# VH-VL binders against Sulfurtransferase Alvin_2599 (rhd_2599): the designs that were tried, part 6

Target 1, 107 residues: Sulfurtransferase Alvin_2599 (rhd_2599), of Allochromatium vinosum (d3rpb9)
Amino acid sequence: MVNEIDSESLSQRLADTEDVLLVDIRTPAEIAQGMIPDALQLPMHLIPIRMSEIPKDRDVVIYCRSGARSYQACAYLMQQGYGRVLNLRGGIIAWARHGLPIVAPEG

## First folded at step 1 (VH-VL)

Design r02 (framework fv_romlusevimab)
Fold by ESMFold2-Fast, scan of step 1:
Structure r02 (fold): chain C 107 residues (1-107), chain A 121 residues (1-121), chain B 108 residues (1-108)
Amino acid sequence: as target 1 above (107 residues)
Amino acid sequence: QVQLVQSGSELKKPGASVKVSCKASGYTFTSYAMNWVRQAPGQGLEWMGWINTNTGNPTYAQGFTGRFVFSLDTSVSTASLQISSLKAEDTAVYYCAREGYSSGWYEFDYWGQGTTVTVSS
Amino acid sequence: SYVLTQPPSVSVAPGKTARITCGGNNIGSKSVHWYQQKPGQAPVLVIYDDSDRPSGIPERFSGSNSGNTATLTISGVEAGDEADYYCQVWDSSSDHVVFGGGTKLTVL
């Protein structure tokens, strides 16, 4: 089963400087338009190749546009032994709707 | 360059066992998962499960537990499927298929040629 | 259990465009792959991740996926495209790879 976190809860954990890795699995073109601050850019199709970059000993929140594809990514990672992945419910759309910060990559 | 070569056709009686092999070449065997797919005569494709070629851990789809065993011999880059207590409804072409990583979602980028298993009296 | 629905057959004249649909509840949120299978042969991956082509697959093959329908489009159809076509997804809720029932493409 995939664990989920909402935008408000994630925002609070980041504000508290908790050891959470945020992973943006959208396309490079989508990420270029804006992303959640400090997210690791890991397009969905590269997950099987680059999943070693995802730690197993801390919480990892994976997000996409709406939460649908990142839910599937979390399920896949859990099957690969990554027990601490969480899906951001509603994705970056819900994040933006709550007025939470979005930055351009590299700035 | 990438090739999956399967063992030859088998004709078996009900209650017998069969072992289908799939020899990989042209890539690092332990870097890609191997899946098994069945196709009964005149029917569509049916996923049976997969085996992690690095760890040896098999995962079976519903309906393929018990009589079906996935195994590896990494020294010869070979995955095998064993079916015990054969039944007439096991008559099918059995394919091994390599799982690619481009999509991250179980795309089967290379397939073996298939092994026909016929179970009849 | 998750189900993918394909039409059993599609007929198309040479040089025209064939469209093969794959219906599934909210399939647009899933990654769809397409396979071509000719009689007596193993399947061949022709589209992966909704719309990407493997090396060696002609540009005539394209794919789309949105809402409840994914579509494989073959433009300028040739006699050699006659085959069975299967769509496929991974369903996270059941942890199961699901194939459509297949569509026989006839070029006449």
Scores: ipSAE 0.007, ipTM 0.594, lowest interface PAE 11.3, mean pLDDT 88

Design r03 (framework fv_romlusevimab)
Fold by ESMFold2-Fast, scan of step 1:
Structure r03 (fold): chain C 107 residues (1-107), chain A 120 residues (1-120), chain B 108 residues (1-108)
Amino acid sequence: as target 1 above (107 residues)
Amino acid sequence: QVQLVQSGSELKKPGASVKVSCKASGYTFTSYAMNWVRQAPGQGLEWMGWINTNTGNPTYAQGFTGRFVFSLDTSVSTASLQISSLKAEDTAVYYCARGYDFWSGYEDYWGQGTTVTVSS
Amino acid sequence: SYVLTQPPSVSVAPGKTARITCGGNNIGSKSVHWYQQKPGQAPVLVIYYDSDRPSGIPERFSGSNSGNTATLTISGVEAGDEADYYCQVWDSSSDHYVFGGGTKLTVL
């Protein structure tokens, strides 16, 4: 089953400086409007090609706009042997509504 | 420790206005969303919308725009629902409920409900 | 608008297992929350994010969610479990919460 984490719990883990990789799987156009700081930009359609960039030895939180696409991405990655992926429930929408940091990507 | 206490029942005539209050305690008021849910007699739960307690911005579900207004008084940790131009079909129990996650989360604590009866 | 379908009623004998379903298109990709409402009382969250239990909710309550159906399972049903049960999801396309129509659980 896909493990999930909410915005508040993720924010707490990041504040505690836990080693967590954030992965934003939205489209480039969506990412251009704002993203969670330090997230790896990996649009969903590129996951099968670039999944080797996702580590297997630390927690990886995958997010999209609302949590739906990233849930499917986590299910796919788990089938491919990535046992430490978590879906961010509510996506970047919930993250932003909690008043948590959003940054513009460089370039 | 978390508690939501709503104002008392109201009996109103059609065309009147009513304001339902929801006072929060036991947590930081602006760290959680406040949702409003309606339940007509013998019917199920209807989500009406929410208000972002940090920004003050309300969001209304379809069917609850216009006559329904969500507001806040953060100085007293209170959310309010005002219904104008009351109709008989507004007769219902109105609940406030704390939203854990602003978008896709759940309502973890509920007020006791406020019965609003609209009759001639 | 997204629609959640629940059976209007379910009957179960004391001590047996009750299963209350919540149908929705591709609901397995969403997070489902369940509320219990006893007569004259406010709803109480019994399951959140498909299968998690709030503090104070007995282990007899469990949840699952896959494909087009989410299920609330109550094992060892007690008379005190008589209530209306509602499923709920967040519909990201409309930015709105959606409740199911509710299921009346009768323990006979």
Scores: ipSAE 0.005, ipTM 0.562, lowest interface PAE 13.7, mean pLDDT 86

Design r04 (framework fv_romlusevimab)
Fold by ESMFold2-Fast, scan of step 1:
Structure r04 (fold): chain C 107 residues (1-107), chain A 121 residues (1-121), chain B 108 residues (1-108)
Amino acid sequence: as target 1 above (107 residues)
Amino acid sequence: QVQLVQSGSELKKPGASVKVSCKASGYTFTSYAMNWVRQAPGQGLEWMGWINTNTGNPTYAQGFTGRFVFSLDTSVSTASLQISSLKAEDTAVYYCARDEYYYGSGSFDYWGQGTTVTVSS
Amino acid sequence: SYVLTQPPSVSVAPGKTARITCGGNNIGSKSVHWYQQKPGQAPVLVIYYDSDRPSGIPERFSGSNSGNTATLTISGVEAGDEADYYCQVWDSYSDHVVFGGGTKLTVL
């Protein structure tokens, strides 16, 4: 039920200037250690309150540390009517291991 | 500010039922999952399962199906654990613990004080 | 059936460094949380997501997680650190939370 994308495929989509929203659902403390550039910071526990910030008309890639939490977030969002969410398989750990860009969050 | 307050200790006979409650305060109850954890005398922590406070759907660990029921009363921010057909091996301290996420699978950032259930004939 | 293995006990002198290990197959791919439990009290989260500290937890507490071993490190150990320590992960394969067996830290 949950569609997934790996780090290499996501990196290619971003390089091709596709209209993809990245959502980082980790804790603020985890995000402070580094995040994927341009990701929307939306800690997991706030999704029920802030899910209106997630568009339904474009692809949205949800990620966490390893991909486990974001898989559950995608399942939940799909049940709430968000049909275009994808889980980043392996999370930011796999992203970093492939040498892909990690940035400090903006202020 | 965040508090989980559990009901008092229980002494029961084998075959009886018990209901342990966990009242939450200081946060939005439905934004965090609630876990149940058991600790038998002198033993370690054993995860029993969790309940999604938004949907009311419970998930039980292996070994805690059948006799164990997780429930909610969201109007009073309370999660409950009911154990039926009590056995001597159910003697333990039962904890509720808040998951940092509404879907589970996170850290347990706040814990109730524990409820001792003793099953003895 | 995922299993976390901790030593049953660790002894350390005051002011020294205690290291409590949590062994698990490929545990470095999981997020490890650590709890402190003093006698008669509920557990308290002391480290979450491998190495992060909740507010109020001293900097003496740190964590690491790589390969098959996660480690809770307590530097400058104080008498008040004497407690049982538990590691915990969520196993995505079984969709179950798993606790280690616990380690009793004795400060003498």
Scores: ipSAE 0.005, ipTM 0.599, lowest interface PAE 12.2, mean pLDDT 87

Design r05 (framework fv_romlusevimab)
Fold by ESMFold2-Fast, scan of step 1:
Parts: C-alpha cells; structure tokens; sequence
Structure r05 (fold): chain C 107 residues (1-107), chain A 121 residues (1-121), chain B 108 residues (1-108)
C-alpha cells in the first residue's frame, strides 16, 4: 500500500527540519511554472534510469500535479525496493491552494 | 471533447434541501479541481469554493460553510453541491467550473450549463 | 481583500472597437482572465493569462495588462458580441479567485 502525506503534514515536517527529500516528477515545462522549494527534479519517465538518486534510508515525498501520477510512481518504487517513499496527496495543486511556498526553479 | 453537464432546475420551499450534480466527460476527472460559482438574479459571479478531485477534500469560501457541502463520486466523474436549510437568498444559478491546468494563475476553462435553484414560499 | 473594478456598461457601434477595462492595484503583476456571458447561458472563457485566446475564440478578441489596468479589446464588434464580460484574477494572499463586477456590452 502506498503511504500518503497531505500538504499540512508535509509543511509541518519541513518546518521541524526533518530529513525529508522532496521529488517533483512533473514535466520540465510544468516545473518551470513553479515547484516546492528544494525539490529534486526527476520527471516520471526518467525514474527507471535515475532511481539510484533516490535514497532508501530517509523519507522521500514524491509529488506531481494532483497526486495521481506520483501515487503510481510510489507504487513502482516500492516494487523496486524503495520502502520509504510517500505520495503527496493532492499534489502541488493542494500545496499551492494551502498558500504554501512555490518557487521558480534555479536557472 | 470536454463537457460538464449539470442536473435540472429545482423549485424548493424554505427549509428544504437540494442536491445539484455536475457530470464531467472528455478528460481525466481527477487531474483538475472542480469549482462552484453562484450567480444570484441580476448579479455577478460569486465563488463558493472548490473540491480537490484527487483527494476529495473541499474548501469553502467565507459564507459557504455549514449549509453547503461539496462531494464527489469519482466512479461516475461527478461532483455535487448540496444545500441544506434553504433560504430565499439561496435563489441563484449554480455553476460548476473546471480549473485550468495552470496552478499559478487559476482560471476556469470549462463551465457547466448552470442549475437554477429557486427558493420561494 | 483584493478588488477588481469594471465599468457597469460600455456601448459601441457595429464594426467599431470596444474596450472594457478591469482596474486593480498592481494588476499588471497578476494574470487576468476574461469571461463572456450571454443571457441565459454559462460564462465562456475568451481570454486567459492576460492575452492568450482559447481555441474557437475569434482573433478580434485580445487582451492586455499593465500597471493598474487590464483591458479586453474587441475589434470589428458584431451584434453577437452583446454580453456581460467579467475579468478575474487569482489572489494568492487569500487563495481565492476575484471576479470583477461585470460590464454589459451593448452594440447599437
């Protein structure tokens, strides 16, 4: 079963300076419109090639636009042995709607 | 082709309840937020709130808490608005509207045809 | 709370250009969207993100946005353009859409 976290809970974990990696699996064009601060940019189609960049010893929150694609990405990663992935329920839509920080990517 | 089809008009007495439905087709229902907008006779557009179609979580504008409930049935790609304890001032056309894919700007690219709710004694 | 101001009505002769304004504090820093609503019908998006036109909207509809004023421009106005026009922004501080009061366009 894929574990999920909502925007408020994630925001609290980040405020508490917990060791959490955020991963944005949207397209580069979507990320260019804005992303959650400090997220690793890893478009979904590159996950099979770049999954070694995802740590197994810390919590990793995967997000997309609405939470649907990232749920599937979490299921795939769990099958590949990544037991500490969580889906951001509602994706960046819910995150933005809660008034939480969105930044332009570096460059 | 994207379509939002709403249920038919309703005539109700004060104190009754009404449920307005909005059936979506032509796109992946859970990828777009659904908003509700009210328009009283001769008045402008008034935003009521939205529902996250992926999580089912509703968000209500100030003034639309308590008597107003947003819900989903994702198996039939339908969003619904229920109004309880109807008052004369609830008389309006109620629209569902799909929010754009651009999360930063937030516009409504497709609208239902509207459901007229009339509350009279 | 953020407020958008529109003139309540604008009149224009057929074939001429109509300009409908939407006033807001520093509105040029926001993305403005425009909806057309004909009597008895649902609103239709005619301009989004200041100046982009949805598929099916005639090229005579255009938009601009700078400073404290956004403008919807309709060139070569036709009788079928008679409608109420609403501007809208998303206010990030309140996390709510804000609609203007609407402008009734009359083609005389």
Amino acid sequence: as target 1 above (107 residues)
Amino acid sequence: QVQLVQSGSELKKPGASVKVSCKASGYTFTNYAMNWVRQAPGQGLEWMGWINTNTGNPTYAQGFTGRFVFSLDTSVSTASLQISSLKAEDTAVYYCARESYDILTGYFDYWGQGTTVTVSS
Amino acid sequence: SYVLTQPPSVSVAPGKTARITCGGNNIGSKSVHWYQQKPGQAPVLVIYDDSDRPSGIPERFSGSNSGNTATLTISGVEAGDEADYYCQVWDSSSDHPVFGGGTKLTVL
Scores: ipSAE 0.007, ipTM 0.595, lowest interface PAE 10.6, mean pLDDT 88

Design r06 (framework fv_romlusevimab)
Fold by ESMFold2-Fast, scan of step 1:
Structure r06 (fold): chain C 107 residues (1-107), chain A 120 residues (1-120), chain B 108 residues (1-108)
Amino acid sequence: as target 1 above (107 residues)
Amino acid sequence: QVQLVQSGSELKKPGASVKVSCKASGYTFTNYAMNWVRQAPGQGLEWMGWINTNTGNPTYAQGFTGRFVFSLDTSVSTASLQISSLKAEDTAVYYCARDWGYSYGEFDYWGQGTTVTVSS
Amino acid sequence: SYVLTQPPSVSVAPGKTARITCGGNNIGSKSVHWYQQKPGQAPVLVIYYDSDRPSGIPERFSGSNSGNTATLTISGVEAGDEADYYCQVWDSSSDHYVFGGGTKLTVL
């Protein structure tokens, strides 16, 4: 069972300064085109190696381009004991369509 | 403007090899994955796989392992498909098409297609 | 492996509405893209993510996706719409793009 959050709900949580970590699992080339501000850059293929960087004690929203790959990543992480991961439904595409902020990496 | 321009038609004998190229322009080549799609005469579209233009790593669909090789020359923004030990059943139009990479997204730009004919 | 089913052919009179279906198990949970291919030409994206139109595609083209069926709808059909139409999804379980078999739209 993968829990999901939509762009509007995530935007509200960030505006309320809730303790949420964003994780961008796209490729470096995709992230170079723009990312959600303050997201941890963790390409999907590195998750098995770098998953210790993902906290278990706070909500973590995983996103990709459209939500399909990040859904799979959330399922994998839940099997590995990460119970507080959420998939961003519609990915960064839905985020952009709602007019929400996108920044260059390191911004 | 974004363009994908493919190499010209090829006529080959069974057992030969062929290399189809796809030259990209109008965007940063390494920011998008390149997909290969085959269309046999009178048939539908068949996805062959993709190559990550940033890492050079190819992924092949089931049925396209072995004789089919995806490669890149990033210095000239070109992706290539090589088919070895050609068979009559390889006769098809081969298309390159870009997408965002590692997504279930749309193929927004396509090459014009390269016809490969394998006959005696 | 995941399979998308399209009718092989659809006929429509000029000015009427054509509907081209794409059947797949629980396809409503996936994002469907649609391509138009005219004879001797490369495919052209006409609908992406179920219902969005690329710039340059007429308003007459629309899409929907729910349950086990996605649909491409072309209203006010013109002779120039005659083409093969393909649906496409990403199947995350196999990490493969899947195309439907294609539908030939004939405008009579």
Scores: ipSAE 0.006, ipTM 0.590, lowest interface PAE 11.6, mean pLDDT 87

Design r07 (framework fv_romlusevimab)
Fold by ESMFold2-Fast, scan of step 1:
Structure r07 (fold): chain C 107 residues (1-107), chain A 119 residues (1-119), chain B 108 residues (1-108)
Amino acid sequence: as target 1 above (107 residues)
Amino acid sequence: QVQLVQSGSELKKPGASVKVSCKASGYTFTNYAMNWVRQAPGQGLEWMGWINTDTGNPTYAQGFTGRFVFSLDTSVSTASLQISSLKAEDTAVYYCAREYEWLSYFDYWGQGTTVTVSS
Amino acid sequence: SYVLTQPPSVSVAPGKTARITCGGNNIGSYSVHWYQQKPGQAPVLVIYDDSDRPSGIPERFSGSNSGNTATLTISGVEAGDEADYYCQVWDSSSDHVVFGGGTKLTVL
């Protein structure tokens, strides 16, 4: 039911300049420790209020720490009519373990 | 049943090299990353790095580059650690430990290989 | 680099509750894992992701993690629980696994 993408596949899509939005649904404290570059910061509890910020016309990859919370977020969004959301399998943990870039939040 | 079985203890002179092996069984070897952890006598656990068992790509912690080499032989489900130009400071128990690539914890460990470097 | 601080030793009477702490700056933002190591043996995972238990680990073992302190709690302590206990995190910013210094639990 929920489509997933792994960190290596996502990294390749971003390197190829594909139109993909990243969404980090972790807590503000977790995001302050580091995030995937250019991700939209959208803590999970705010999704019902702020989901209009998520586009429906391009792929949106949602991630959390390990992939468990973001899987649930994707399921919820699909129920709300967002057909192009994907879960980042393994979350930011797998992303960093593959040596992929992590940055401090801007602002 | 999951098992990680390491090679036997080694006693070496400074300047020698040693190769520690870790043979995995009871699971699909390439589905789990392999980590190496060092424990000097009377000291705590120190992470050395990991190797991706699917790609063969190693990642070393700072301080474990150059003399330390992680390798695989996937045909026999074995990960190996080679230490060259041995120093007295390399005296330790060396553990292999498996990890799901996205979980960052070690659910099964080898029994450890004691490497003693003395002149 | 990120540092985890554990007390070097904790003593507890049989049947009582032991609490082993792991201090780190904003450690509540990390996933904390705990290992038990008995003399001459390899470490054994007893808690992962702050509070989850692997199969085979008794319910007496529990974990918590908030603010600057993670805690491993062992209720109804038995003589067989004597061991060194290590906390561990993975620091995403550096891709580095960090272990605490270890705590020796002595059951009197």
Scores: ipSAE 0.007, ipTM 0.592, lowest interface PAE 11.1, mean pLDDT 87

Design r08 (framework fv_romlusevimab)
Fold by ESMFold2-Fast, scan of step 1:
Structure r08 (fold): chain C 107 residues (1-107), chain A 120 residues (1-120), chain B 108 residues (1-108)
Amino acid sequence: as target 1 above (107 residues)
Amino acid sequence: QVQLVQSGSELKKPGASVKVSCKASGYTFTSYAMNWVRQAPGQGLEWMGWINTYTGNPTYAQGFTGRFVFSLDTSVSTASLQISSLKAEDTAVYYCARDYGDYEGWFDPWGQGTTVTVSS
Amino acid sequence: SYVLTQPPSVSVAPGKTARITCGGNNIGSKSVHWYQQKPGQAPVLVIYYDSDRPSGIPERFSGSNSGNTATLTISGVEAGDEADYYCQVWDSYSDHVVFGGGTKLTVL
């Protein structure tokens, strides 16, 4: 069973300075157009190779464009022993629709 | 009244550029992504990509990189599609459509369509 | 890449029931949306999220989705229903929108 969080709830947790890692699994071209601040860039096709970068001891919110692709990624990670992953329902589309911050990927 | 109104038909020569506009009214423009869909004469619907109306950032389907540019003018609630170096195969009706679906993108409303004809 | 398959045409007599199918691998795990397009007009959303109707769409339009087939059902077909019908999904793997090839519904 994949646990989910919506944009407003995630925004509140970030405002409360909770220890949450955001992971953007979209393509590099999509990420280059804008991402949620401080998200780890981990394109979906690289998850099997780079999943060790995802911590198991803190909450990890995985997102994509709409939330559909990241739902599959969460299911896969849970099968691999990552019990603290959550899917961002509605993805970055819902995030932007709520007027929440989007940034360029480099700083 | 929620509406998308597109610019009028265009007749262009190969190698020219065209800009199709899509003006939104009756809702908060930046709250919903805008999609572009093409339909060649006698053919089906083909998704071209979308633009984030809040950030202005576009995403293109594989066949629509390079010559196609999505843009916004938030001050007038308008999304635009520019096609450069026009080819005969660009002849089509171009639609803008609001992504009303939060999770799995269903389109409502659609613009009325803009016919772009490329002929010598 | 994900592919949706529709029959190119379906014929039905007025007052009867038309069924338009949309085939896809494990499509029952996805949400299917349906659009009606009349000649010279923009598409109109008639069903979203497998079976929900937008306001203004008559109750004779219904949808279902299970296994490998989604179906748009139009009961009591009227001449005004003659149109092309397209199914559509969001392919979560590619994060892209996919349309079916369209089905022309002919009344009579």
Scores: ipSAE 0.005, ipTM 0.571, lowest interface PAE 10.3, mean pLDDT 86

Design r09 (framework fv_romlusevimab)
Fold by ESMFold2-Fast, scan of step 1:
Formats: structure tokens, sequence, C-alpha cells
Structure r09 (fold): chain C 107 residues (1-107), chain A 125 residues (1-125), chain B 108 residues (1-108)
């Protein structure tokens, strides 16, 4: 099954300086409105082409707007041999509602 | 509880107009596109188009431009379908269904996970 | 335009396994979703992204997708499974969902 993490748990892991890659799979237009700091921008439709950019030796948290699309992206990546992907439950919406940091794409 | 609740059945004469509503509850309305799907008696599912619940921009399938209008009232989390100049061949059950579609436009990742119960529109003279 | 082909009907005895196919060019490169529709009711998603089950759907429902054919498999068929079943993909070239024509499953 797809492993999931919520906003508070992810925020704690980042505060503890754990080696986690964040991947934002939303559209460029959505990302322009704000993203989680330091996330790799990898629109969902490019995952089959660019999945080699996703490491297999560290935890990778994949998120979208609400968590549904990123759940499916995680399922797809697991079928492709990526065993360390996690879905961010509630996506960036839940992240923002918890008052957690959101930045412009260039910062 | 996540649900889509549609307005009641309609019996109309040719040339009239009808407005079908679809009220969403239990989720963040703007995180999902609202789609409209038609099913004529004894026939299969026919996609009519979708509306972006965040921007209000509609997209119509071929054959559903002109007489068909998708709209939103975001203050009450409701999407609506209006059909003008009704014809007998518009007789069908009309469904609303949600999909998380915004950033996967054109890719086969999106499912219709929640459906309204359907609104029967009958057009007869 | 992309087309999905389903057999119009499939008959199965109670307790046996039903297999409903969905044919499409290179459909194995797409994600297939399956809907169950009982008479007078709205469709219900029973399988999404080829093989995943929504909460509440029994484990006897499963899916597969490879090459030119996706398959919905219902093991231990019950009378209550009698329904129309539709497959669906999202066609990237037209930016539209495509539904199969539907298969009427009869449990006899």
Amino acid sequence: as target 1 above (107 residues)
Amino acid sequence: QVQLVQSGSELKKPGASVKVSCKASGYTFTSYAMNWVRQAPGQGLEWMGWINTDTGNPTYAQGFTGRFVFSLDTSVSTASLQISSLKAEDTAVYYCARVEYYDTSGYSYDAFDIWGQGTTVTVSS
Amino acid sequence: SYVLTQPPSVSVAPGKTARITCGGNNIGSKSVHWYQQKPGQAPVLVIYYDSDRPSGIPERFSGSNSGNTATLTISGVEAGDEADYYCQVWDSSSDHPVFGGGTKLTVL
C-alpha cells in the first residue's frame, strides 16, 4: 500500500533536519502561487519521463494540491521500483492550513 | 461525509430550458474539477465537459457547446448545468462527478471518484 | 479519437469468476478506471489506476492492464454484482476522458 505522512509529521521531520526530498507534482501555474520550500518541481505528467531524478536511497515525500493525485503518483512510482516514496496527506492545502512555510518558486 | 447532491427530476417541453444543480459537501470544493456526464435511456456514459472550481473556466466536449452552460456558485459549493432550447434527444440522466484534474490535464491519471445521484431530464411534447 | 472497446454482455454463474475486458491501443501505457452501475443508480468507482480499490470495495474486485487490454476481474461472483461495468481512461491528446461502451454482467 502507499505510505502516507501528514503535515505535522513532515514538518517535524524537516525540523529534525532529516534527509527528505520533497516533490511538488502540481502544474507550473499552481507552483507559481506558492510551494513548500526546497521542493523539486516535477509536474505529474512528466513523472514517466523524469522519474530517474527521484532518488531511491532516501525518503521522498510527494505532494499535490489535496493529496489525491500524489497518492496515485506514489502508487505508480512504487510499481516502477521506487520503494521510499510517501504521499503527503491533504497536500499543500493542509500544509498551509497548519500555518507551515510556503514560498515563491525562486525562494 | 463526501457527497454530491443533485436537484430533482424535470419534465420539460421542447424549446424550454432547464437548470440542474449539484451541491458538494464534505471536502474542499476548489480541489476538484466538476464534470458532467450524460446517459440517455438504455445508453452508456457520455462525458459533456468540466468546470474548474477554482477559476470558474468551463471546458465543453465536442457537441456540447452553445446550448449547454456550466456555472458555479462557490459561496454554496454548487455547480450547475443549464440546457437551453431543449430537444427530445436531450432526454437523459445527467450526473455531476468530481475529479482531481487541474494539473494532469490530458493524462490518464484521473478517476471520477464521487458521483451525484443523477437528475432525470425528460423532454416531451 | 481514442476508443475503448468492451463486450456488450458477460454471463457468469454465482461463485464463479467474471472477467470483463477493455480494449484500446496501447492501453497498458494509460491508467484505467472501472465503474459499476446498478439499475436506477449512479456509477460507483470500483477500481482506479488499473488495480487499486477504493475503501469499501470488496477484495474480490481486482484489475489489470497491459498491452492493448485492461481487465476487471470479479471472483466469487454474487447476485448483487449484476450491473453494467464501464472502463475509462483520460486521453492525453484530446484532454478528455474516454468511456468504454459498457458491459452488462448477468449472474445466472
Scores: ipSAE 0.000, ipTM 0.557, lowest interface PAE 11.8, mean pLDDT 85

Design r10 (framework fv_romlusevimab)
Fold by ESMFold2-Fast, scan of step 1:
Formats: sequence, structure tokens, C-alpha cells
Structure r10 (fold): chain C 107 residues (1-107), chain A 125 residues (1-125), chain B 108 residues (1-108)
Amino acid sequence: as target 1 above (107 residues)
Amino acid sequence: QVQLVQSGSELKKPGASVKVSCKASGYTFTDYAMNWVRQAPGQGLEWMGWINTYTGNPTYAQGFTGRFVFSLDTSVSTASLQISSLKAEDTAVYYCARDSEYYDFWSGYSYMDVWGQGTTVTVSS
Amino acid sequence: SYVLTQPPSVSVAPGKTARITCGGNNIGSKSVHWYQQKPGQAPVLVIYYDSDRPSGIPERFSGSNSGNTATLTISGVEAGDEADYYCQVWDSSSDHVVFGGGTKLTVL
């Protein structure tokens, strides 16, 4: 049972300055093309290695290109004890289609 | 470019301890987990566990808890295996091996794409 | 605990095709990786994710995985292919790597 959030609901939570961590699990090449502002860059293959960067005490929205990979990542993280992960339904594609901000990675 | 270089062979007496080192080069050390694999003389490959190079958190396979300790020195890109209270049955080649970078959570998360050359540990009286 | 079963040995004549099997319950739903180990040497990855080849591995090496059996196929076998071959999966339920027992390939 993976909880999901859509682009409009997420953008509203960010506009309300709620304490939400965004995690981009796409490939480095995909991230280089643009990402949601302030997202933690954590490519999918690094999740088992770097999942300690994902907090357990606040909401964490995981996203990928379309929402498929990030759904699997959320299911995996929940099995690892991360109870506050949410999948961004439709991924960064839906985010972009709604005209929401995309930025180049810093560095 | 990418390689793992292990420390040299060890000859130890029962009850001693040994530390096998594995130095990584050619990649970002903390982006890949490190596996340890044992191979006793004439036997197959036996997975001992892995260590998360980013957090330092080890995971040990059954049979490798207690006397076996995985550790890291990230400043020199080195993973180490320590075996305490050595027994004759610890005689084996010990390999370090880098976990894969490819991603597939459900069908095959981990394979070992780069291997150290192996360290022979011989325990004899 | 998940178990992978390999035949202990396979013999093949030079130039012929060798097939090394790896049996596991519903292994077709997992990704299988294959290692070659020559005497006195470290293992070398020859197939990953069922059928992909690392750079530098000859096209003679191929893999398949379906149902309860994964297979490593080596066509046009050469004397230099003599080695032990190990299949490997990652078992998500235990977060553990599982190796098969290994198959010794002998080229006549």
C-alpha cells in the first residue's frame, strides 16, 4: 500500500512551506536535464546504499520520470522501515505538464 | 580504471586474528556497496555479506556474525575484513567485490561487477 | 533460504555449444547474473540481468531465464573457456546474495 500524491497537491504543500523532502531517483543523465527545485538527488541504484539520507520523521515524496520506478522505490523503502514515503503520481512528466518549476541541478 | 586491490596472503595460527584490506580506485567509493565473498579450498563462492560504504552499516550472512567484522576507511577508499579467533575452517581465499550500479528493485538488485584479486588466509598450527 | 542448483560438471568438445543451468523456484521472476572463475583467478562477471554482456565479454556468451531455470550458453567453445561458472541472484526478501554451487566446464 504505497501512498501517492499528485503534482497539484504537492505544489500546494510546497507553496504552504510544509516540511517535505523531495527525492529524485532518476538517472544522473535524466537529472541533468532538469529536476524539481530542492530535490535530493538519489538515483535509484544508490537507494540501498544511501537510504540513511531519507528521514523517517517527516514526509518524503519520491519521484521519477513517470511514477513507475518511484512506486517500486516507495514499496521497497516501506519494507525497510520508512513509513512516511509517498510516490509522486505521474512523476516529473506530470509535474512539467502542469507548468510547475523545473531547474537545472546546482553544481 | 576501476579496480580493487587486496592485501597480501596471511599465514596465521589458530586463535590469532587477521585483517584483510581492499583498496578501491577509479570510482566514487561511497556510491557502491562492498561485498565480501569467501572461497574455501576446492569449494564454491560463499557470500559473507556487504557493507554500506556511505553509512558504514554492515549486513552479515548467516554464519558470519560475531568473529567477522566489516569496516571502512573512506579517506583512503578502503574496506576491511577482520576475522578474530581464527579456526582451521577459516582457511580460504577472501574476495572483496563491488556491488553493481544498475537499478532494478524487484528482479535483481545486486551483482558484483568488479572483484579484488583475492587474499589467501591460511590457518594452521 | 533461497537455493540455486547447478550441475557440478559439464563437458563439451571444442567448437560445440555448452549449456549450464541454474535452477531455482520461480527464478524467472528474478534477475540472474553469471561469473566465470579460472583456476587461481578472481571471478569475472560474464552475464548480468539474465542476458546482458559486460564490455569485453565475447558474443559467444549468452543467457536466458524463464520459469524455474536460467541458462548460460557458450557457443563455439574454446579451450580458454574451461572454468567454474557460478549463477547468482539477489533475494529481496532476505536482502542477501545467493550463489549457485558452481559448474566445472571441461573442454575435451
Scores: ipSAE 0.014, ipTM 0.663, lowest interface PAE 7.4, mean pLDDT 88

Design r11 (framework fv_romlusevimab)
Fold by ESMFold2-Fast, scan of step 1:
Structure r11 (fold): chain C 107 residues (1-107), chain A 122 residues (1-122), chain B 108 residues (1-108)
Amino acid sequence: as target 1 above (107 residues)
Amino acid sequence: QVQLVQSGSELKKPGASVKVSCKASGYTFTDYAMNWVRQAPGQGLEWMGWINTYTGNPTYAQGFTGRFVFSLDTSVSTASLQISSLKAEDTAVYYCARGEYDYVWGSYFDYWGQGTTVTVSS
Amino acid sequence: SYVLTQPPSVSVAPGKTARITCGGNNIGSKSVHWYQQKPGQAPVLVIYYDSDRPSGIPERFSGSNSGNTATLTISGVEAGDEADYYCQVWDSSSDHYVFGGGTKLTVL
């Protein structure tokens, strides 16, 4: 089953400097409006050709706008052998609602 | 702006071969899959397959193996469809169409080439 | 092979509402895209992901998808809407795109 993490729990793990990679799978237009700091930008349609950029030996939290697309992305990656992927429940909407930092993307 | 421009119409005899090209502009060619769609006279749309523009790997739908070959020239952002040993039943309009690599929901095809008419007659 | 079923034709009077259906087993679990094709022209995307509209498509075009039927709805139909309409899904079990057979919309 797809494991999920909420915004509060993710924020705490990041504050504890745990080794977590964030992956933003939204469209480039959505990412341009703001993203979670330090997230790898990997639009959903590129996952099949760029999934090798996702490590298998650390926790990877995948997010989208609301959590629906990223849930399906996690399911797909698990079928491809990525056992340490987690869906950010509620996506960047819930993250923003909790007052957590959002930045302009680099580039 | 995004454009897909296809080569001109072709009139061929049975047994000949034809190559239809589709030149992309206005976006990063390798970020999107290129799909091929066929439409025989008076018929509906038939998905023929796609080519992964990043890897060059083609995928063909059941009815389009053997005589049909998808290829790329990434240096000029062009995808091509070659049909060998042409038959009268290959008479159709052939479209290229841009799609995302959306493996879960499936991509919509947001930009289409204008179509290339291939007529096979004796 | 996954199959999408559309009625071959639908007729509607100007100003009325046209409804074009796309039938498929459990199609409500899939995302449906709709294309408009006028004679001699390439298809044009009019609805994607069940109900979203591309920029430039009038608000009178809408879509829905639940159970075994997806529907393209065109309200206030105009003569310029006369065209063939195709639904499309991705079938993840076969890794293939599937088009419906198309519906000819006649405005008269």
Scores: ipSAE 0.006, ipTM 0.609, lowest interface PAE 11.2, mean pLDDT 88

